# Designs tried in a protein design chat: VH-VL binders against Ras and Rab interactor 2 (RIN2). Part 8

Target 1, 92 residues: Ras and Rab interactor 2 (RIN2), of Homo sapiens (Human) (q8wyp3r787to878)
Amino acid sequence: FQNYLRVAFQEVNSGCTGKTLLVRPYITTEDVCQICAEKFKVGDPEEYSLFLFVDETWQQLAEDTYPQKIKAELHSRPQPHIFHFVYKRIKN
Short names: E, the ipSAE of ESMFold2; O, the ipSAE of OpenDDE; V2, 0.75 times the mean of E and O plus 0.25 times the DockQ between their complexes.

## First folded at step 5 (VH-VL)

Design a2 (from lv2 with heavy chain S31D G57R E99S, light chain S31N T94Y; framework fv_livmoniplimab; at its last look DockQ between E and O 0.06; V2 from the best seeds 0.00; counts 0 for: pae E 10.6 > 2, placed apart)
Fold by ESMFold2, look of step 5:
Structure a2 (fold): chain C 92 residues (1-92), chain A 122 residues (1-122), chain B 107 residues (1-107)
Amino acid sequence: as target 1 above (92 residues)
Amino acid sequence: QVQLVQPGAEVRKPGASVKVSCKASGYTFTDYYIDWVRQAPGQGLEWMGRINPNSGRTKYAQKFQGRVTMTADTSTSTVYVELSSLRSEDTAVYYCARSGYDFWSGYYMDVWGQGTLVTVSS
Amino acid sequence: DIQMTQSPSSLSASVGDRVTITCQASQSISNYLAWYQQKPGQAPKILIYAASSLQSGVPSRFSGSGSGTSFTLTISSLEPEDAATYYCQQSYSYPLTFGQGTKVEIK
């Protein structure tokens, strides 16, 4: 697996910004959320989660999933998929 | 082939603890999660929590935080749920179930144990 | 927590009837929805995963549909062995939650 994960940070009514995180190959979504809360200076981390945007569809990632594995699976597909990992607020 | 084996019944008094086993066979134990789901008499299904046997990480429903502990023993392919400070309301059938995560399919519990009836009575 | 609400809570139908059971999520869960069947005295058994994918060995009279917040389990022609309680379950976010169940009885 790769040692880098690009994560976008999205806030309501502001532009998206991104950071490339240096992470272990088997980092969990929970750990990525913790890193994102610190890197993006979020004061209310319980209101945020890591999402995957792929094929114009949003998907909240469960805490014990592995974003690097998901990235590898998406890259192995025979057709191009535009995808982003996005740290953003959970609606509701 | 894939099988989860649980003890049939356990009886405890209020205030005690119970530890229910779930022995897995017929698949690679560390490749799948194990969920625990309980069902009180005449009631629906209630998710208690999940353990990843590969990492030992757990996730518990908030209702059970502080009373529940899940563990896995990879040498015996066995998971355990322990529930402490038992009350009569904890009388239920406790199921273990195998699940895995797939981005396209999510989590679903494809193999279930037969259940362990835990009776809490004085 | 995501609440899963099933309708109806119970129904009685004749062999050969088309039966529909609905499941409403309190927020979008994409297609992370499974359906389980539970017969009296038995463990639940998976029927449908990913909202519409039929589990191996499940009769083709069962089908699932829906996405987002509204989902349906359909039995195209009810058989006597389909008398059971049916549960939907979301796996979009923790805690995993089940609907309250729909009891299907044969008249």
Scores: ipSAE 0.008, ipTM 0.641, lowest interface PAE 10.6, mean pLDDT 87
Fold by OpenDDE, look of step 5:
Structure a2 (fold): chain C 92 residues (1-92), chain A 122 residues (1-122), chain B 107 residues (1-107)
Amino acid sequence: as target 1 above (92 residues)
Amino acid sequence: QVQLVQPGAEVRKPGASVKVSCKASGYTFTDYYIDWVRQAPGQGLEWMGRINPNSGRTKYAQKFQGRVTMTADTSTSTVYVELSSLRSEDTAVYYCARSGYDFWSGYYMDVWGQGTLVTVSS
Amino acid sequence: DIQMTQSPSSLSASVGDRVTITCQASQSISNYLAWYQQKPGQAPKILIYAASSLQSGVPSRFSGSGSGTSFTLTISSLEPEDAATYYCQQSYSYPLTFGQGTKVEIK
């Protein structure tokens, strides 16, 4: 099990930039968001969340989920899946 | 109809090997994990391991590592479990089970074979 | 390994009774808990997944609750056909582990 998580940062009117974060297996989405806010130097982190793009759909991850566990599960599925973790603004 | 079909029974001597088949039908074979779970007479359920029929990747319980081998044949939609160096305590009903998945719920075994009784006796 | 402990190991109840079976995990497993029913001479049958989700085709008298370390399977009104052994199972981490089972008998 690899303790890294690839996260793309999506900003309005700009391309996505990606960073590889060190994330322990059972770190919550809430904590990962905090890491993202720090790494991407986000000034208003309360407006952002971590999203999963998989199977052509967007899913906002609940704060108490585990991104690394999700990643591990996706990798372990019998069918291969292309997925992305994206740190972006919450649409109101 | 989704089903997993196993042979009825196998008899082996101590020290021998047994290979139990599990034929899947009614669904896309490579879309689900297959778990093997055994149950000794009058006892509870014991997880042995899991195989990904698509990749052939396996995860074994530590108790059986070095003695168990799980394989999958996609051409026949059949999964096999082989247990070597059999002992009397390996006498049990061996079940194969399909593991369903839900993104938020994880894995669960939603379809089971009818089980294969493996008897190990001198 | 995560240990799953069920209680009670066995019980006897009358038709129409409310039956409660508990499952305790040695550590938090979130909601990655399934309940199975096994009748003599048969393979286990799934009843509940994700701690509280009822499997299709399962009677509504069955329900599951709990999260973290404590879980409960409830039969709101026991039927004769519910005589069986029930198992909880965690899928939080490998190895997958089952509770020791709860045998439910009908008086």
Scores: ipSAE 0.018, ipTM 0.726, lowest interface PAE 5.9, mean pLDDT 92
ESMFold2 (binder alone), look of step 5: mean pLDDT 94; pTM 0.958

Design a3 (from lv2 with heavy chain N54Y E99A D102N, light chain S93R; framework fv_livmoniplimab; at its last look DockQ between E and O 0.43; V2 from the best seeds 0.00; counts 0 for: pae E 10.7 > 2)
Fold by OpenDDE, look of step 5:
Structure a3 (fold): chain C 92 residues (1-92), chain A 122 residues (1-122), chain B 107 residues (1-107)
Amino acid sequence: as target 1 above (92 residues)
Amino acid sequence: QVQLVQPGAEVRKPGASVKVSCKASGYTFTSYYIDWVRQAPGQGLEWMGRINPYSGGTKYAQKFQGRVTMTADTSTSTVYVELSSLRSEDTAVYYCARAGYNFWSGYYMDVWGQGTLVTVSS
Amino acid sequence: DIQMTQSPSSLSASVGDRVTITCQASQSISSYLAWYQQKPGQAPKILIYAASSLQSGVPSRFSGSGSGTSFTLTISSLEPEDAATYYCQQSYRTPLTFGQGTKVEIK
């Protein structure tokens, strides 16, 4: 498996932009968020988190989860699933 | 409840073929892979292959390639394994098993059929 | 193929004993290791997945540990119903392979 992770950056006024990040299997969501903050030049990363959009539902990923394992699991299902990793602001 | 149902036994002569069924119920049939594992009398477990009931895609152990065929019927939620050119050493209990998966590990077989005893004798 | 070697092949222990079964892989399989229990005349039953995760409904006296090439199944206090053959299985790579099994008997 390739150690890439496609992440979309969602901003309220600018829409969504995507980047392909180098993410090893055991890199946590917390670490991925740090990578996203750097890549998308986010000034207030504490207000953002990584979300998974799958099966028409949003799920905020816990910091101790592993996005690449999640991706692998989704790809490993017999039925294909459309999913997106989205770096966006946490709703308060 | 989730279960896999197999026939009790099959008897064949050497050189013949056998087709074992595995009927799934209690879950979404096309959402899980099905593995086939056999066990010769008094011996350990041997993986034969895997089928994707959704796509029909298969992956066989090299030992059985050219001699094994796995198929799935979504209308009846049934998976089949067919083994041809049977030999006496093919005498075994054949199990179907549902392959579960978690984020933290690979596949494991969380639900098993009760097994089908296939006896190959002249 | 990845070879899985269990030790011992058989053991006899008393009720209440601590029992340990080891499984060694011919190469690193990370944590892609499962443990199964099989009683005579029955299909195997999953006990542990991901090397150390206890399957729902399995008694807490069962535990798994290890990563890479060395794994251990432990029964903290053996019960009469634990008499069975236990198998490790790797899912790191196909073909999926099992250990040769460990038969546990009760004295």
Scores: ipSAE 0.032, ipTM 0.764, lowest interface PAE 3.0, mean pLDDT 93
Fold by ESMFold2, look of step 5:
Structure a3 (fold): chain C 92 residues (1-92), chain A 122 residues (1-122), chain B 107 residues (1-107)
Amino acid sequence: as target 1 above (92 residues)
Amino acid sequence: QVQLVQPGAEVRKPGASVKVSCKASGYTFTSYYIDWVRQAPGQGLEWMGRINPYSGGTKYAQKFQGRVTMTADTSTSTVYVELSSLRSEDTAVYYCARAGYNFWSGYYMDVWGQGTLVTVSS
Amino acid sequence: DIQMTQSPSSLSASVGDRVTITCQASQSISSYLAWYQQKPGQAPKILIYAASSLQSGVPSRFSGSGSGTSFTLTISSLEPEDAATYYCQQSYRTPLTFGQGTKVEIK
């Protein structure tokens, strides 16, 4: 594991801003969401979640998943692809 | 249209080697692994190994380690498997298959060549 | 290595029957399971990936379910063209391994 995770914050009327989080290797998605709510100063954190964007697909990450493990698996691909962890509002 | 094209048949004597080609077309060759799977007559499927055509890196099933070599030629979009020290038990259809990776699915083979029958007989 | 065990080894069923094939993994493979169909003289063809995702162009009468160690392939209404051998394959860890196959015949 690396001890960092790059997370973008997406808002309705602006581009994404990003932060590199210093996180423990086995941090859960739930814990990342808590850190993101603090770092991005979100007033309604229950309306946000951590998402993975890859291959033109958004996937909401369940609270008990491990973003560092997901990152490691994405890096095992034969050809590098761009992916993003994004803290954003949950779609209806 | 994604295709993997293999020769139809090869015949060898025990102790010889065989090199089977697999020519890919219709997709970005370096974006997918190529796996090799064989099937003895009337039997099930056996994974032999895979090659990363981007890096040339390989992984072989332990059973074939030391006898198998996989190579890729990006200029011709062709993968090769070479199996040495052939025995009659190596008589099988040898398939190449494109293996994609997805975080939720792992590696699975979504396009297959039509297979090369390798017959090893004295 | 992860062993994959299919049941039954063969079956015979009538057109219109519901057919269920099971696959057991020797350890958890999450949802990293694919199903293939193979007709005599042909290469295998993927039907299902990620345990339950239907490959493009595969008829909707095919479905997959399960996670962990236990998986099923279901044909909701058997058609004559479904006579084939079906294989499960774990995609969790190399070496990739297949079940021994299930031969489906039309009565």
Scores: ipSAE 0.006, ipTM 0.626, lowest interface PAE 10.7, mean pLDDT 86
ESMFold2 (binder alone), look of step 5: mean pLDDT 94; pTM 0.952

Design b1 (from ro10 with heavy chain S31D Y102W; framework fv_romlusevimab; at its last look DockQ between E and O 0.57; V2 from the best seeds 0.00; counts 0 for: pae E 6.1 > 2)
Fold by OpenDDE, look of step 5:
Structure b1 (fold): chain C 92 residues (1-92), chain A 122 residues (1-122), chain B 108 residues (1-108)
Amino acid sequence: as target 1 above (92 residues)
Amino acid sequence: QVQLVQSGSELKKPGASVKVSCKASGYTFTDYAMNWVRQAPGQGLEWMGWINTNTGNPTYAQGFTGRFVFSLDTSVSTASLQISSLKAEDTAVYYCARSKYWYGSGSYFDYWGQGTTVTVSS
Amino acid sequence: SYVLTQPPSVSVAPGKTARITCGGNNIGRKSVHWYQQKPGQAPVLVIYYDSDRPSGIPERFSGSNSGNTATLTISGVEAGDEADYYCQVWDSSSDHVVFGGGTKLTVL
């Protein structure tokens, strides 16, 4: 596993900004969300979550998942997949 | 359309071996994980493990190590489950099931084979 | 090991609402998926990611997940909804897929 994770921050009206996080391979989605809340200065982190955008679909990651393992899995596919980890507000 | 077609019913004696196949079609075989699920008569679903269809690397659930072997023939988009040294307790319906991911929240099974009944009887 | 607990059976009259629960320690922190299985058939995914519905599944089927309980809700129950329903999660501690024991839904 690599020790970095690219995460985009999506706001409702301001588009996306990206940051590269240096994280341990076994970091959880919950931990990544905490890092994102700090890095992107989110005041209401309970309203946000980490999402995976891949194959033109959005998937919310459960707190106990491992984004680095997901990344590794996607890279292991026989053909390249464009994917993004996105920190954004949970849909109500 | 996505389809998982499994091999037919099997009747075996204790100590014998059986190989159940699961042929996939309608999608890129190596882009999805393949899982195996067992269901004993009148019982619930039990996850046996999964195989990475790209690397061929199998992962077995607790209780399904040793006698259970997952394999692939990617040339024909087929996953297989082999059970050796069959026991009466292995009598069950065995399903192959596709998942988008092999771990985490994506470990749901959107398509299933029709199931293969394996009966172990003296 | 992580355990999912479902009631063995639930009965409901036609047209009423059925609720099938799936209990698990901090299950609200996981993504819960639900499957419907009719006699002699393979399971069918009816809910994934707690509340998302696959194409072809009626909107009568809905899901929620919070705290220690996930719930599959079937509104306007029809005779055809009679089946076994299983909840399912992935457990990070064991790296295992875990199924609930299943719930038999009977339409009275």
Scores: ipSAE 0.097, ipTM 0.812, lowest interface PAE 3.6, mean pLDDT 91
Fold by ESMFold2, look of step 5:
Structure b1 (fold): chain C 92 residues (1-92), chain A 122 residues (1-122), chain B 108 residues (1-108)
Amino acid sequence: as target 1 above (92 residues)
Amino acid sequence: QVQLVQSGSELKKPGASVKVSCKASGYTFTDYAMNWVRQAPGQGLEWMGWINTNTGNPTYAQGFTGRFVFSLDTSVSTASLQISSLKAEDTAVYYCARSKYWYGSGSYFDYWGQGTTVTVSS
Amino acid sequence: SYVLTQPPSVSVAPGKTARITCGGNNIGRKSVHWYQQKPGQAPVLVIYYDSDRPSGIPERFSGSNSGNTATLTISGVEAGDEADYYCQVWDSSSDHVVFGGGTKLTVL
């Protein structure tokens, strides 16, 4: 595995930017959110979460889930859809 | 709009086999996993596992790894559950239910089939 | 394996508020979904992701989840709310769906 996770940051007034994170294969969503809070310099990290955007829908990822496992599962589809991991506010 | 229509109820003897079908309509069949849930008389819901509708790869919950087989016919948007060597304890209502592929199968079930009663008796 | 615990029954008077609990170790770190099942019918999703309502579910259905307890709250309870209610999670460590044992809501 490559130990990389591409995460977009969506902020209400700053557009959408992204970073490729170097992560361990078994990193939890909680840990990814902590890394994102640091990398994207959010002041109120409790108001943010990691989301999956796939098939034109959003899914908030629970803290004990594994984004790299989700990525691997999505890649196993014969005709994989475009997907993005997005760090954004839980409510907007 | 979205519908899961299951095959009719079955009365079987121990040792026989049964096949429960679940025909999907109103959505792209391969965009969602298909799950099977059992409910014995007077009891709660029991997840049996799911099948990846793109690959045909099943995942079975513990206790369902032997006599239970999930299959697909994607040409008619149909998932099936086959139970072999039926026992009295297999008497239950069997539901199909769809879920998104967010964690593989099973994040939540937004649409359910109407249920198929399988009764196993001498 | 991961276990969800629900009270077997809850009784509330019409117009009052019903609270149905779902206990699990660190359940607040999971997304909790709730289903209503009336006798002889398939389950119906009433809450997903702890607190979101599907289209067609009245606002008097709400949910919360923190610590070791998730709660389904039904305000202004009506006779039509009598049903069995199940909580459910996806447990990422086992890749299994887990249902609670169910709670029978009685309105009287």
Scores: ipSAE 0.061, ipTM 0.777, lowest interface PAE 6.1, mean pLDDT 88
ESMFold2 (binder alone), look of step 5: mean pLDDT 93; pTM 0.956

Design b2 (from ro10 with heavy chain S31D N54Y Y101F; framework fv_romlusevimab; at its last look DockQ between E and O 0.68; V2 from the best seeds 0.00; counts 0 for: pae E 5.7 > 2)
Fold by OpenDDE, look of step 5:
Structure b2 (fold): chain C 92 residues (1-92), chain A 122 residues (1-122), chain B 108 residues (1-108)
Amino acid sequence: as target 1 above (92 residues)
Amino acid sequence: QVQLVQSGSELKKPGASVKVSCKASGYTFTDYAMNWVRQAPGQGLEWMGWINTYTGNPTYAQGFTGRFVFSLDTSVSTASLQISSLKAEDTAVYYCARSKFYYGSGSYFDYWGQGTTVTVSS
Amino acid sequence: SYVLTQPPSVSVAPGKTARITCGGNNIGRKSVHWYQQKPGQAPVLVIYYDSDRPSGIPERFSGSNSGNTATLTISGVEAGDEADYYCQVWDSSSDHVVFGGGTKLTVL
């Protein structure tokens, strides 16, 4: 496992800003969200979550998931898929 | 359309072996994981484990190690479950179920086989 | 091991709202998926990721998840909704998929 994770920050009224996070393979989505909140200077992190965009669909990642393991699994597919981890506001 | 078609009902004696097949169609077989779920008569669903259809690597749930073997024949998009040394307690309906390769919460089953009834009786 | 607790049965009159609960320690931190199983049939996914609905599933079906309880809500219950319903999660501690015990929904 590589110790980096590319995460894009998406705001409603602006474009996406990407950052590369140095994270261990066993880091949880909850932990990644905390890192994102700090890196992107989010004042209300409770309103945000980490999402996976893949196969033209959005998926909100539960707090106890492992983004690095998800990345590894996606890379292990026979066909390459474009995917993105996106830190954005939760839908109400 | 996505379909998972399982082999027919089986009647076995204790100590025998059985192999249940699950043929997938309507999608790229190796792009999705295959899971096995057991349901004893009148009981709930029980996850047995899953197999990576690309690597062939199986993962067995606790309680389903040893006598249970997941296998693949990717040339015909088929996953199989083999149970050896059958016991009466193995009497159940066995389902194959597709899931995405995603880790953790991504593990949900969007398509299921019709189920295969395995009856173990002396 | 992680355990999901469902009531064994729920009864509801036609046209009313049925609520099926799924209890688990900090289940709100997990993604909960729901399946409907009619007698003699394979389970069918009706809710995934707490509240997302697959194509073909009526909007009468909805889901929520917070704290220690996830809930499947079926509004305007019809006779055809009579079935067993199972909640399901993935447990990170054991790396296992876990099903609830199932709830029999009876339409009176």
Scores: ipSAE 0.206, ipTM 0.832, lowest interface PAE 2.8, mean pLDDT 91
Fold by ESMFold2, look of step 5:
Structure b2 (fold): chain C 92 residues (1-92), chain A 122 residues (1-122), chain B 108 residues (1-108)
Amino acid sequence: as target 1 above (92 residues)
Amino acid sequence: QVQLVQSGSELKKPGASVKVSCKASGYTFTDYAMNWVRQAPGQGLEWMGWINTYTGNPTYAQGFTGRFVFSLDTSVSTASLQISSLKAEDTAVYYCARSKFYYGSGSYFDYWGQGTTVTVSS
Amino acid sequence: SYVLTQPPSVSVAPGKTARITCGGNNIGRKSVHWYQQKPGQAPVLVIYYDSDRPSGIPERFSGSNSGNTATLTISGVEAGDEADYYCQVWDSSSDHVVFGGGTKLTVL
């Protein structure tokens, strides 16, 4: 079962760290953001969101999307896609 | 510079077919999805579906599975919409519109074709 | 399927502020995009991800989204802003793009 999600935390001071989260298959982006705010101890969680970096572009994920569905879709493609889930400030 | 140029307007009889083309330029065609949007006279925008320009796999919105076929010719960066068995209700402006691929996230249309008017009259 | 509701029309005096609403169940959990369409022309993206402005769109266009309502706000309205405005989301539960019914903005 794929109940893990790797998320990078990007902060303004060039700090970047990653954590592997234990998640349910139907977790929403909103729930992931809540977990990330707690795990990365951000003081202003309303200024952050989860982003997908794929195909050299960023895509902000809406709260009702499903990161595990996105991951499964990307892994199932014949051509491997390099992608990252990144918890970062919305206006950075 | 990104451009989407559509084929010219069409006047058709009921029961005929039509093919609307959308030629892309100014970007790598297979890096973005192509969407089709319909607008009947005096009405709002209606999403018809999209085609994955990398794989060629189409996805049709509810109500557009049957007489509507999306296709590609990647050698000339062109997406096409074929409508068969035309009905009067198919009279509309048809737009192509570019978006990022749908990886389960929100998507928006940053560039649109100029539209192709298809008129179906007896 | 998911439904977006817009008022059919909004009238505003020149120089004043227009507010165009887009209603949807829990729309605040979605990313809302807005398009301007002038007669005989293709739509143009004016706001994406609720509040972001594409290059070339004036700062007097802004957006917000919370709860069950997203709002497009146009300050200092000019005659050139007369158009139809559409909100749009991607609904992840149905894998469908959804447009609102459109709002005609009239500058009186």
Scores: ipSAE 0.189, ipTM 0.810, lowest interface PAE 4.7, mean pLDDT 89
ESMFold2 (binder alone), look of step 5: mean pLDDT 93; pTM 0.951
ESMFold2, look of step 7: ipSAE 0.098; ipTM 0.781
ESMFold2 (binder alone), look of step 7: mean pLDDT 93; pTM 0.955
OpenDDE, look of step 7: ipSAE 0.032; ipTM 0.775

